# Designs tried in a protein design chat: VHH binders against Flagellar brake protein YcgR (ycgR). Part 198

Target 1, 263 residues: Flagellar brake protein YcgR (ycgR), of Thauera aminoaromatica (c4kar8)
Amino acid sequence: MAELSTPSPASPAPLDGGRGDELEKFTLRGARQILQLLQDLITHRGLITAHTGGGHSFMTAVLKVDEERGRVVLDPSPDPQANRRALAAPRLTCVTQLDGIRIQFPLVGLGEGQDKGRPALFAPLPAEMLRLQRREFYRLQVPLAHELSCLLKAEDLARKPVEVSARVIDIGAGGVAVVVPTGAAEFVIGGTLPACRLALPDGEPIELDLEVRNLNRQTQRNGTEQLRVGLRFAALPRAADTRIQRYIFKTERALNAKARGGL
Below, E stands for the ipSAE of ESMFold2; O stands for the ipSAE of OpenDDE; V2 stands for 0.75 times the mean of E and O plus 0.25 times the DockQ between their complexes.

## First folded at step 17 (VHH)

Design LD13 (from DX1 with T31A; framework vhh_7pa5_2)
Fold by ESMFold2-Fast, scan of step 17:
Structure LD13 (fold): chain B 263 residues (1-263), chain A 121 residues (1-121)
Amino acid sequence: as target 1 above (263 residues)
Amino acid sequence: QVQLVESGGGMVQPGGSLRLSCAASGFTFSAYAMSWVRRAPGKGPEWVSYISPLGGSTDYADSVKGRFTISRDNAKNTLYLQMNSLKPEDTALYYCARDLDLWDSGRFDIWGQGTQVTVSS
């Protein structure tokens, strides 16, 4: 049993702004990558939900990529009101799914016209596309019995180096969330913690560079304060990625087996 | 099993109207562009009309523009052709066809059996 920390890849709703900072890792900005992904949507006949703002959306599809004119050809809505709303919108947020992978991208400068005598909506190629794989949304809630820890290399309030052993509360392909006592160290969103050590139950600690993504201060019922820190893996060697994935899969299988009366 | 089944053909007098239907099964209908193609006695196949996957874009052969209307109901997996102001030269076997290309139409892989339309006085 595990909790998803981000929206499901299958959800048609756009990802909200609070998660935007965490999504940069999954954003494609290369022209060749963008063209290939758009072509994949055409080849696999992906249906797109286009959000026009104000809670309005319509179904569309990329019918063609016109590389010469730098634009996509989109299927208009059979509802003229939906097309008018889309043309009036400053931006469309397009959401689709390909083989369990969530794809989201903006279109700016939507126009209407004809291509080869056929009515169509046109938009310039997007400058970026978000591509979120199912495994990267998955966060395993770490069992307390595992006593999973990460030794953080940080600074105190006087900017002196300190080492803090933090309890890992969840883990995924892209990072961990940890809990530290309030005042143990100073954390700055966007700051890098170099050479931290993640201790998994089997084997040597994994040395990782971690980026601080979010901070949440919590007061416990007994008045004790603790800080929840969300940390992104800044650069993850393949061997480390393999070990983390193995831990996640083994733990999930054990939790599922235990829930069904197994060990 | 992928299948297209046409219906709604018949005999009608010049100036009359008919509505053709095509029931699709065995595939995700809303993912495909669809076309109507006809074959008149003694002639080769003639493309008649196109509709995009969501139905927002349509196209017609010059011979039928202003008289025929293509539409689709993706919830019912059904394609339609409304034919008005029918002429004797519209007499043909009408086929529903699944288009492999979303926009640059003309490559068809699945065809129906056809439905006969006869326009005569």
Scores: ipSAE 0.639, ipTM 0.866, lowest interface PAE 1.5, mean pLDDT 85

Design LD14 (from DX1 with T31S; framework vhh_7pa5_2)
Fold by ESMFold2-Fast, scan of step 17:
Structure LD14 (fold): chain B 263 residues (1-263), chain A 121 residues (1-121)
Amino acid sequence: as target 1 above (263 residues)
Amino acid sequence: QVQLVESGGGMVQPGGSLRLSCAASGFTFSSYAMSWVRRAPGKGPEWVSYISPLGGSTDYADSVKGRFTISRDNAKNTLYLQMNSLKPEDTALYYCARDLDLWDSGRFDIWGQGTQVTVSS
């Protein structure tokens, strides 16, 4: 099972929005939350890359949220052809950033008109908006050769304390994903695992508290089942955060250098 | 750090043309709507023209509509006002202004020093 592949937070390229429950937790569907986020884009003067399909895009901005008419007012392109393509498209995919957070949303039913004689593009308020924190957006796939592990302090089905050495399959600034054999321990979403130990290649294991975020059962090719557990760093000391980020960046550089050398 | 510097004013006869420029520095120019505002001798300030952050939307006071054209070059951080068919009534000090309101216009926080336009025979 492949991990979610995403572009960097600075990339204007759209994410594949339909992929599993991984993006669902970052998706806003409340009308009040959507209105507030659009207002935040106005307040912070966020520039938006609007993708019209077929590899075409243009730069825009939300100029106004018209709550009475339930629509956003967008800056048209100074290029008339870009506006014609946008109006002909069945939907726009809008990508932007706010304080390092990636924001993506669809607009359907784009029209053109004027408000007080000012030309504008208009679209109904989006039904959903994706908001990805930069730190949670990037996940390093841990090379198997690194043999990264996390010693989990959990409970078995009888509520007895148990220690499980779990293989770390991905790591980010906000947490890790690990794999454990089914039945090795019981995990409850929202539960805290205290004093776990994350083993990085260089130095002593890092002691930290982990919160269970998600659980996914996987069936191996030979029919055995494993449990993938997503774990959030509940409270991360600065020194630990620094070590984890150094590992991530060092490993990224090594992987990128290897990929470039494969020309 | 944040600065607007106008240029291009001068003396011209009725029916003539001038192009005003405004060089912006110290802020993300493409994130702000911009306006031109003028003050004629002995009169209050009059808003002249508006342009949206990316330049796709423009607006004009009725007194200049059809004669003036506002434009911007976001790569050069520069705002322009092309003034055609100038009238004596267009005589004023012209200011470039940064607009805090993206759509409704009218809240300005940064102004240039102004450039003088005089239309007379």
Scores: ipSAE 0.643, ipTM 0.865, lowest interface PAE 1.5, mean pLDDT 85

Design LD15 (from DX1 with A33V; framework vhh_7pa5_2)
Fold by ESMFold2-Fast, scan of step 17:
Structure LD15 (fold): chain B 263 residues (1-263), chain A 121 residues (1-121)
Amino acid sequence: as target 1 above (263 residues)
Amino acid sequence: QVQLVESGGGMVQPGGSLRLSCAASGFTFSTYVMSWVRRAPGKGPEWVSYISPLGGSTDYADSVKGRFTISRDNAKNTLYLQMNSLKPEDTALYYCARDLDLWDSGRFDIWGQGTQVTVSS
């Protein structure tokens, strides 16, 4: 179960660094915008999961923004080992959720000290902060039972037109991730696949123009490889957007109902 | 309904120890700074100790430094004050208090009923 808030045995992982091109438009770099967002975390009491690398993380909070010294004051961990790992790390990746907004930012140059006799961690203000509405970052993991597919119109390795039925593994407001057998088609990041067809469980397939955003090779347990393709919706009509959102909402609601009823 | 309920007070000899507890309900305990404040008869309230939301930062009044330890269990919504080497001047009603500020402590909005600590020979 993925919970949007604490309790953190399932701390949300940082967003994929390979998505930097997609996330640039949601990245704040203005000093005043960064200060305001950090102040919003204080005002709304946002707890932060700070990732120190190597699979390690700890819970913290922004206690104060020290504008004069250009730094944030963070709550140290009650676990001294977590603080030692954080101080040894070249950077922290900080992730939080605040009222349907996902916020992520790096901290570099973490130090330890005291302010007014109180122990604290200090870091320079981040140079950038990512701010996403839930709609922009939320991805529904598609249940296998739904057998959701997208018919892709692409080119094979010989540059001939080919239609590939790809299994949809996740879906969001901005696009889908699909898996295809290695070698079934050639994909180029930034390339457009016109007039593809997304088959939802109910009704006619939705005709979509898709843009290739990312490519990842996946190795299965038997040693065979599949290609995971991230696809962005281009020029999505309102009716199609409404239908996709309705599918996401209904499926999430059904999954949440099962999670609560299953104990 | 926001509530703080203190317990663990009592009578002890000088040099003795007590552990106070404060059970919090009706709010997200883990996101708030918590403090202990005491009041002796005929005196104003005296701030005793501070603990940050995650418990990584603590502070104490000079009168109790080295003798008292504040801690919290966010999973149990409970605040604690371990009091060692108690002195007659520690005799007071001890209150659990929620602080609205995360760093510049002192804006308390919710208080418990208090638990009495009496240190006498």
Scores: ipSAE 0.652, ipTM 0.869, lowest interface PAE 1.4, mean pLDDT 86

Design LD16 (from DX1 with A33S; framework vhh_7pa5_2; at its last look DockQ between E and O 0.43; V2 from the best seeds 0.00; counts 0 for: pae E 10.9 > 2)
Fold by OpenDDE, look of step 18:
Structure LD16 (fold): chain B 263 residues (1-263), chain A 121 residues (1-121)
Amino acid sequence: as target 1 above (263 residues)
Amino acid sequence: QVQLVESGGGMVQPGGSLRLSCAASGFTFSTYSMSWVRRAPGKGPEWVSYISPLGGSTDYADSVKGRFTISRDNAKNTLYLQMNSLKPEDTALYYCARDLDLWDSGRFDIWGQGTQVTVSS
């Protein structure tokens, strides 16, 4: 009587590690970035939905960032019961929107007190903030003054290797659009350009592989024809992604400030 | 157009009460801190009271503390000042003002025309 060894239940497939990695791309952990985003919430007067758990939430706002004490000052609810729930909660999940981008961040260690004699809620600065930019679709128009460039390693019509310095006209988390002179190189949609170099203002060029996704001929006002090339980042190192995101964030902030008459 | 319109002022005897209202329009009222400021004859402007955007935080000048209550109805875009135990020294033109900063009060970017409060026997 051969004891049929019942096959040990297959260990549940590790939860889709891909979603966590995608979320990580949208998570700010840098102290300066967090402070800036909190300040932006103040400047834009963003209201926050603070979730206390158990299906309960209340509206609040960041009133002040106290950098010296490393804390955020929040507007208490006019409902005392909401404040009690908030203070009893081990964690607040704060959700807001800024410029159409969903922002989510945790607050831990909420307390009540006074600042300058005014009642307020206080929490340590968040360790992380999630900025859910539909990165895949957002493209920052690069200001001409920034002079971003990408050195493209391509081939000419004779399949001879050529290097083309291209101006970057827009940039997103997923890629760049560049302009090149017509006839500078032959581009094929779906083709890979290896070991290209993206120049950002903040340091050394980033080496990366680019995939050609779109080709559009454009005629300039002066009658000169240019080729707009849409390029996807084929493989982007994490450090490079962080730099690109930082550049986009900083530039967007500056543009928005200017649009509001602040600069 | 951004506008603040005060109402509810009048003449009252010492010890009396008044309720001031300020109707806000042309901006998202619920996202701004608001203040009451008053100007007595021959005196400079005096800050009276502050309220945070959601109304969870309030502050008062020492001269009115315990007598005045600031409140707001964000659904109605209206700011209120309940004034009790009025004194002759409370006689002033009262202004509703939008705070420039959410927390640091004292700077204002928008004012109403004011409503006159006179406390006299």
Scores: ipSAE 0.885, ipTM 0.955, lowest interface PAE 0.5, mean pLDDT 90
Fold by ESMFold2-Fast, scan of step 17:
Structure LD16 (fold): chain B 263 residues (1-263), chain A 121 residues (1-121)
Amino acid sequence: as target 1 above (263 residues)
Amino acid sequence: QVQLVESGGGMVQPGGSLRLSCAASGFTFSTYSMSWVRRAPGKGPEWVSYISPLGGSTDYADSVKGRFTISRDNAKNTLYLQMNSLKPEDTALYYCARDLDLWDSGRFDIWGQGTQVTVSS
């Protein structure tokens, strides 16, 4: 199963389409909503990283929305090679951020020409735009020193109830990824694990319901197999949400301070 | 505090060249379109050249097209105007200006002090 790519706060990398169902609630498809968001990018002078594939990207901006022609006017790169790559790409994935809101959208059918005698790149209006609060897409890689664990309530291969203590490898506002020894429990994509317990370094374990989103089998260097399980918070009380976000914020800040001190 | 500071003006003979610079501070330079505007003695302001935020799009008044080149270095927060084949008619005080509009209307809110260009034999 395809897994979501987890971009760091410093990385403008596009979100993977493997969680399309979960991102649908944040996707704008109405023509007027799309036009308004594009106008917001102009008004707030949002710079856009346009990914052309193969690890290539360039910086651009929406300069104008041409509603009559159904297209956006984009700033070309001053690097002609970047423009050539963009024009050759079947699709651009555009990523920008305004006041902690991540905006991502595809552009298909990129062309070049002139508008009012000025060189420009043109693309049809996108059919959809993703709009996410930073909290919705950020995933913290959990430091090993934190020994973060989640006690999972699952079933074994014989369908008997079991409790499995799983190591948390990443955490975000929407869920966690854990590692479990292969064969310790049976996981079914879309299945719910009720009343699991997430142990953060400070305070009481958080009781929460988890939904299985993805499974990935990994073989360790010692030859033993482990299972990586992506889990979504099915229903998260406000108090639990606050504690998880506080942990993420504190840990990110501490890691950033350490990185700055190390350099 | 938002500032634009021009430099590079001077006196040249017809056919000569000058390179103007404009140092920007106090705002995110890379998110604004920028223009050069000049005022000749006894005349009103004349728009000379435009550059988009990332520098991929440029435009010029017909009077300078083919002779002047606008550019920017967003890493250095600096705008440039390379002026070649200068004519006596190019004699003016040259201002860099911050454009509120990215594309259409040319509304300027911040201006530099200007740098004098004099083309005379």
Scores: ipSAE 0.722, ipTM 0.887, lowest interface PAE 1.0, mean pLDDT 87
Fold by ESMFold2, look of step 18:
Structure LD16 (fold): chain B 263 residues (1-263), chain A 121 residues (1-121)
Amino acid sequence: as target 1 above (263 residues)
Amino acid sequence: QVQLVESGGGMVQPGGSLRLSCAASGFTFSTYSMSWVRRAPGKGPEWVSYISPLGGSTDYADSVKGRFTISRDNAKNTLYLQMNSLKPEDTALYYCARDLDLWDSGRFDIWGQGTQVTVSS
C-alpha cells in the first residue's frame, strides 16, 4: 500500500469573517500601538497560527521585534514544508489570543535568515493589527418570536414630544437597531433620545438614553415604508448591561441549539 | 512544583552514544526555549545546546557540533539530547535548563538536578 502524506494541520478556529467597516474601530494602525501589542505577545509567550492559504497553516511565535530595522523575528517551523509554504505565500494571516482577546494581523515579505546565529523567519512589522473582544463587535439578530421592542421618546417634525414603539431587530453591547414606520418621528443623526425603554422578556423595561447613529429607509415586500434607526447606548448602567448580555447569551444558546436540530 | 528531571546518563566507551531526556512539569513547556548545560569535574558550567520553543531553531557549542542533536516533543513536555561519537572530554553532569534567551546571568532561570555521563575506556 502507498505511503500517504499527512496534510498541514487544519485551522484551529475559523477566521473571523466580519465586515471590514464593522472591524475598523478595532484595527490598530499606529506604529507605537503595533509595537506594544507585539511586545505583549512576546512577554506572554503567545503561540500564533500562521495561515499560508489553501487551508494550510503552521504554528509560530514572535521571538523579538527589531525596532531599528522595522522587523519581527519568528520561530520557524520544524517542518521544512511548512517553512517553504510560508516563504512562498504572498501573505501570512496570523491569528492568536492574548488574555482571551483575539488578535489577527497580516505579515508580508517573509524571508529566512539567522538571528544570533540561529535560524529564524523575518518579516516587516505589520501595517495593521486587529484586536477583538466578542463584546466589542457582536450584534445578535433578534428572533421575531421574541417581539423585542423599544419605546422611543422622540420628537415629531414640529419638535413636539412623541412616543414611538419600535421593534428591535438587532442588539449588541453598544446599542440596538430598530424599525419604525416612516414619519412616526423625526430622527437626527447625533440626536439624543432620553429615557427610552427597552423591553426584554425577563423583567421590567430598562430605561436608557439613546443616541441616533444612522438612518436607513427600507421598503418591505408589501410596499410598506419603514425606517431603520441605529441607536447607541449612552452611559449604560451596570445592571442594564448585565441584563442585555444575559439576554444575548441565552438567545444565542437557544438559536444554536435550534440549528443543531433541537437536541 | 516547576520541575525539570533529566535521565538517560550512564557509562559509555569512547565512540559510543547516549540519549538524554528531560521531563518538564509545572509550566507551559512549549512556550520556552530550552538548553542543555554541562559541568565537567572541577570546571564551571558550559553551555552545550539550545532549541527554540517550537523546535525550528537549534544551536550548539563548537565542541559538540556534528555529534550532538537537540530535539523536543512538546506533546510530551520532553527535551532530548542525542549524543554520538562521545569523547572522554564529554564526561560531565548534564542539566536541562529553561532558557529565557537573555544575554546575562539570568538566562537560565530553572535547572534540573542533572544526569551523569561518563565516557571512559
Scores: ipSAE 0.000, ipTM 0.453, lowest interface PAE 10.9, mean pLDDT 81
ESMFold2 (binder alone), look of step 18: mean pLDDT 90; pTM 0.909

Design LD17 (from DX1 with A33T; framework vhh_7pa5_2)
Fold by ESMFold2-Fast, scan of step 17:
Structure LD17 (fold): chain B 263 residues (1-263), chain A 121 residues (1-121)
Amino acid sequence: as target 1 above (263 residues)
Amino acid sequence: QVQLVESGGGMVQPGGSLRLSCAASGFTFSTYTMSWVRRAPGKGPEWVSYISPLGGSTDYADSVKGRFTISRDNAKNTLYLQMNSLKPEDTALYYCARDLDLWDSGRFDIWGQGTQVTVSS
């Protein structure tokens, strides 16, 4: 009986998947979740180390997700030998990081060709992706019943100040994700939104500076488009941190109690 | 400070060659798609060439295909344009540009000052 040796989440080396069950809780298999994670890699310009076996690897990036053809478009290596090794490999093991979260996924059936007259590597969408979250980066999915909101101080397309009440869809120690109607405001990755107000169920709104980390357009079932904005807490005061952590803890405990049959 | 600085322009006779360089600073150069764009006297801007973040994918305007070669050195944060078989029609101010899109190129947010290329006898 041996313990599974897992490399640091910051290491580019592939994780040992020999037991399967130990990593299952960190494995995404939902098609929508996989598509969202791949799109996050594009939005954050995440570089990927692709392992081709035999100690060989090369650097790549997801340039586009082709949902209609069910495939990713990957940046070829400028080294033709690396591309030949990748095409000959039965499987690529792709390793990257997003916001301190380690991401690993397989690609099978790699091919080469052109899109828009430009050379590219193509692979079918992965059936699964491993996402290892650090404890401090845990994200609570906010229950709709809580009606959690954040008043964002942003700019419109004409650079005029606007205030947007955004629904908070997830929250963690490091930030929130919010949803706003398409066109309500302009957001730039790396931009700072000063003096925003986060409304928690207990007490006064918390005034926070938020940094824009990611943007994702989503189409709802009714055809309405919304923008999902990932926001990092900049300069979080200790009192605010305590209140956010308390909300996360209480909500997680309540959700776990419901899942386990109530009180 | 995010900046792009072009160099290598000059005066050359038709049929000659020039190599342009663009030094990038203040951002992670290797994660961005880069382009060369030129502006000829009395004309609007014309996209010339594209290179993907890792350099494995390139594209060219029809007017320069077979004559120009784009490349990058991510270790040196430098973009290059090798221009061969130059024609008078290539006379323009050449700009290095950073593209916000990885694949659907054309949304530029950072530009250099430009370097002048003059092709004449």
Scores: ipSAE 0.671, ipTM 0.874, lowest interface PAE 1.2, mean pLDDT 85

Design LD18 (from DX1 with A33G; framework vhh_7pa5_2)
Fold by ESMFold2-Fast, scan of step 17:
Structure LD18 (fold): chain B 263 residues (1-263), chain A 121 residues (1-121)
Amino acid sequence: as target 1 above (263 residues)
Amino acid sequence: QVQLVESGGGMVQPGGSLRLSCAASGFTFSTYGMSWVRRAPGKGPEWVSYISPLGGSTDYADSVKGRFTISRDNAKNTLYLQMNSLKPEDTALYYCARDLDLWDSGRFDIWGQGTQVTVSS
């Protein structure tokens, strides 16, 4: 067996590669956006956990961006072994956070040398950087009073089109979880439900293509079964993304205020 | 309250050694580059040594290269200067200083009170 890739409890783990398709909209590839984000890491003194593979990582920081040479200057580890592992690695996976925003990026072609006579590690500017607000991973439990629903366009057992009004039980930037009566429609993991309609407060329903991600059958206290369906948003329009984010933020604030004795 | 407190100075004979310490509080020590700066009586400040935020990069004035070693313990919020082969010309007040820039040093916003080092026969 290969060496375990288990980060220390204090080191943040890289994001799951199986979510790559869901993360594309949060990936920066513009040279100016990448430069700005790296400069934000410098300005806010963001510490970076650099994963070198084989379960190894070390703490570093971006000390300088050399735009003319197209490279970053990184703080070496005070542990010489960590520096040797980093230099031998084909790729570093760098993970950090700024004000609750998760930032992750690869560095390839790491070298060592001196800048102004000071030892440093160098790497070419990353071609991409992932920037995720905590809200992208947050799943808001939808209050029953909001009566949030999604009209699903699915098929029955005989492959005939059916429309099912499903109650939305949680919502995030990447999708919704809904509840439907068992047998109301057939769902296949990986299947696409085209032109579904998500009813948000304060506006027209939003037409969305949804991908089935998971299915969970649950038995109620009265013995009836309900099906919980996890659905991923396929290609969210900007206006829809904005409305969903605003709903999540507003509702979270209201729930937090209520927990403190007010709304 | 942001504070730097130096200790470890004293009187020592030429060729002797001293280790200076600087205890930092009130800020995230591991995110700042740190320097040692000295001032001899009647002279301006002289930068002595620098260490990067995570301690992987160090730099020294030519006058102290090979004799002084800067180090830090981020878990203890403490900066050190190990001084070996001390010379009379090393006699000065030694200050711990917080660098304004992560990499380009020379601008400091927080200084300690200083600790006196006297090298005399």
Scores: ipSAE 0.587, ipTM 0.850, lowest interface PAE 1.7, mean pLDDT 84

Design LD19 (from DX1 with A33L; framework vhh_7pa5_2)
Fold by ESMFold2-Fast, scan of step 17:
Structure LD19 (fold): chain B 263 residues (1-263), chain A 121 residues (1-121)
Amino acid sequence: as target 1 above (263 residues)
Amino acid sequence: QVQLVESGGGMVQPGGSLRLSCAASGFTFSTYLMSWVRRAPGKGPEWVSYISPLGGSTDYADSVKGRFTISRDNAKNTLYLQMNSLKPEDTALYYCARDLDLWDSGRFDIWGQGTQVTVSS
C-alpha cells in the first residue's frame, strides 16, 4: 500500500537542452552503450512519451532494434493524427523511466512502413542517450503546511539590492522552484543570486548560491500575478546536501504514512 | 495474480457477428503484445491476431483478414476481437494470450480458459 501512496516524481517534460554541458557526464555516446540501453528498454517494457513540439506528445515503445540497418522500430499511435504530427516533426524528444532512472534521447528522421507485415515507425539509432538517477530529477512537492521559504538576494529593475522571501513549491537534489509576486525583483536566466537562505522546518536556514534556470508567469484566481522561478544549487556543501535530502525523505515518509492512516 | 478471462462467445449463424472480450489483471497490460488464439475440434492451436502494446500495430492470420478486428482499451485492461462474416470454419474455443517474447518472435506465457464460438445453421 505504501508504494501506491508514494509521491510521484516530477513531470515527464523534457529536460533543459541549454544545459547540455552540465548533462554531458550523464550522456551515453558509445554505440554499444546505446544499444544496451535500448535493449534494456525493450526487456523491461519501458513506455516512452515522445514529444513532437508545440506541446504535443504521444505514447510509444521501442519494439526492436535493427542493428543491421541501424534503426529502432517504434509502436505507432492508434491515433492517425498523432502519427502525422510525429512524421512532420524534425525531431522527437523521447522520455522514459526504468527503476528510478530517467532516460531521454532524440530521434531524427522518423519514417513509417511495415515490419513483418505490421505497421511501424522507424528512426535511426540515436547518437546519444541521457541517463539520470532519480536523485538528479526528482522533485518533492512541498506541503503548503510546511510554509517552506527561501530568502532571495536579488536586484530590482534599477539594479539595487533587494531581499525577497519566496515560497518554495518544490525541491530536489539540484534545486528549488519558488513563487514571488510579479515585480518584486528582476530575474535573468543564468544569473546568480549569492548567499540566499533556505529555511527548512527544522534547524537554521541554509546559506547557498542559486542560479536562475527558468521563469514562468502565472495569474492567480484573485487576478494577482505571480512569477515561478526555477533555481539551481550552484555550489552545494555536503552538509547542506545532506540536510536537504533528509528533509525530502522525511517529508515523503510522512506523506505516505498520512495517506495510509487516513484522515 | 496474473489472470486473463475471456467472454462474449456463443452460437451464431453463418454471416453473423460476435464480439469477444478479455479482461486482464495482475500485470501492466499496456506494456504487452496480446494475441487471440483458437483451437477447433480435433485440430491444434491456430494464431488469429496480434495487437501491439499501444494498439498502433495489428496483424491477422490470412483466414480471418478483412473479417476480424482486434483492439484494446488499456485504461480498462481489456482486449477485444470483433468477428464479422463468421463462417462454420471459425467454430473454435478462442483464447486470449499474453505474448512474453520480443516484437520479432512470439511466445505465449499466460492464457485464459477460453470462450466457445460455434457457427452453424
Scores: ipSAE 0.544, ipTM 0.812, lowest interface PAE 1.7, mean pLDDT 85

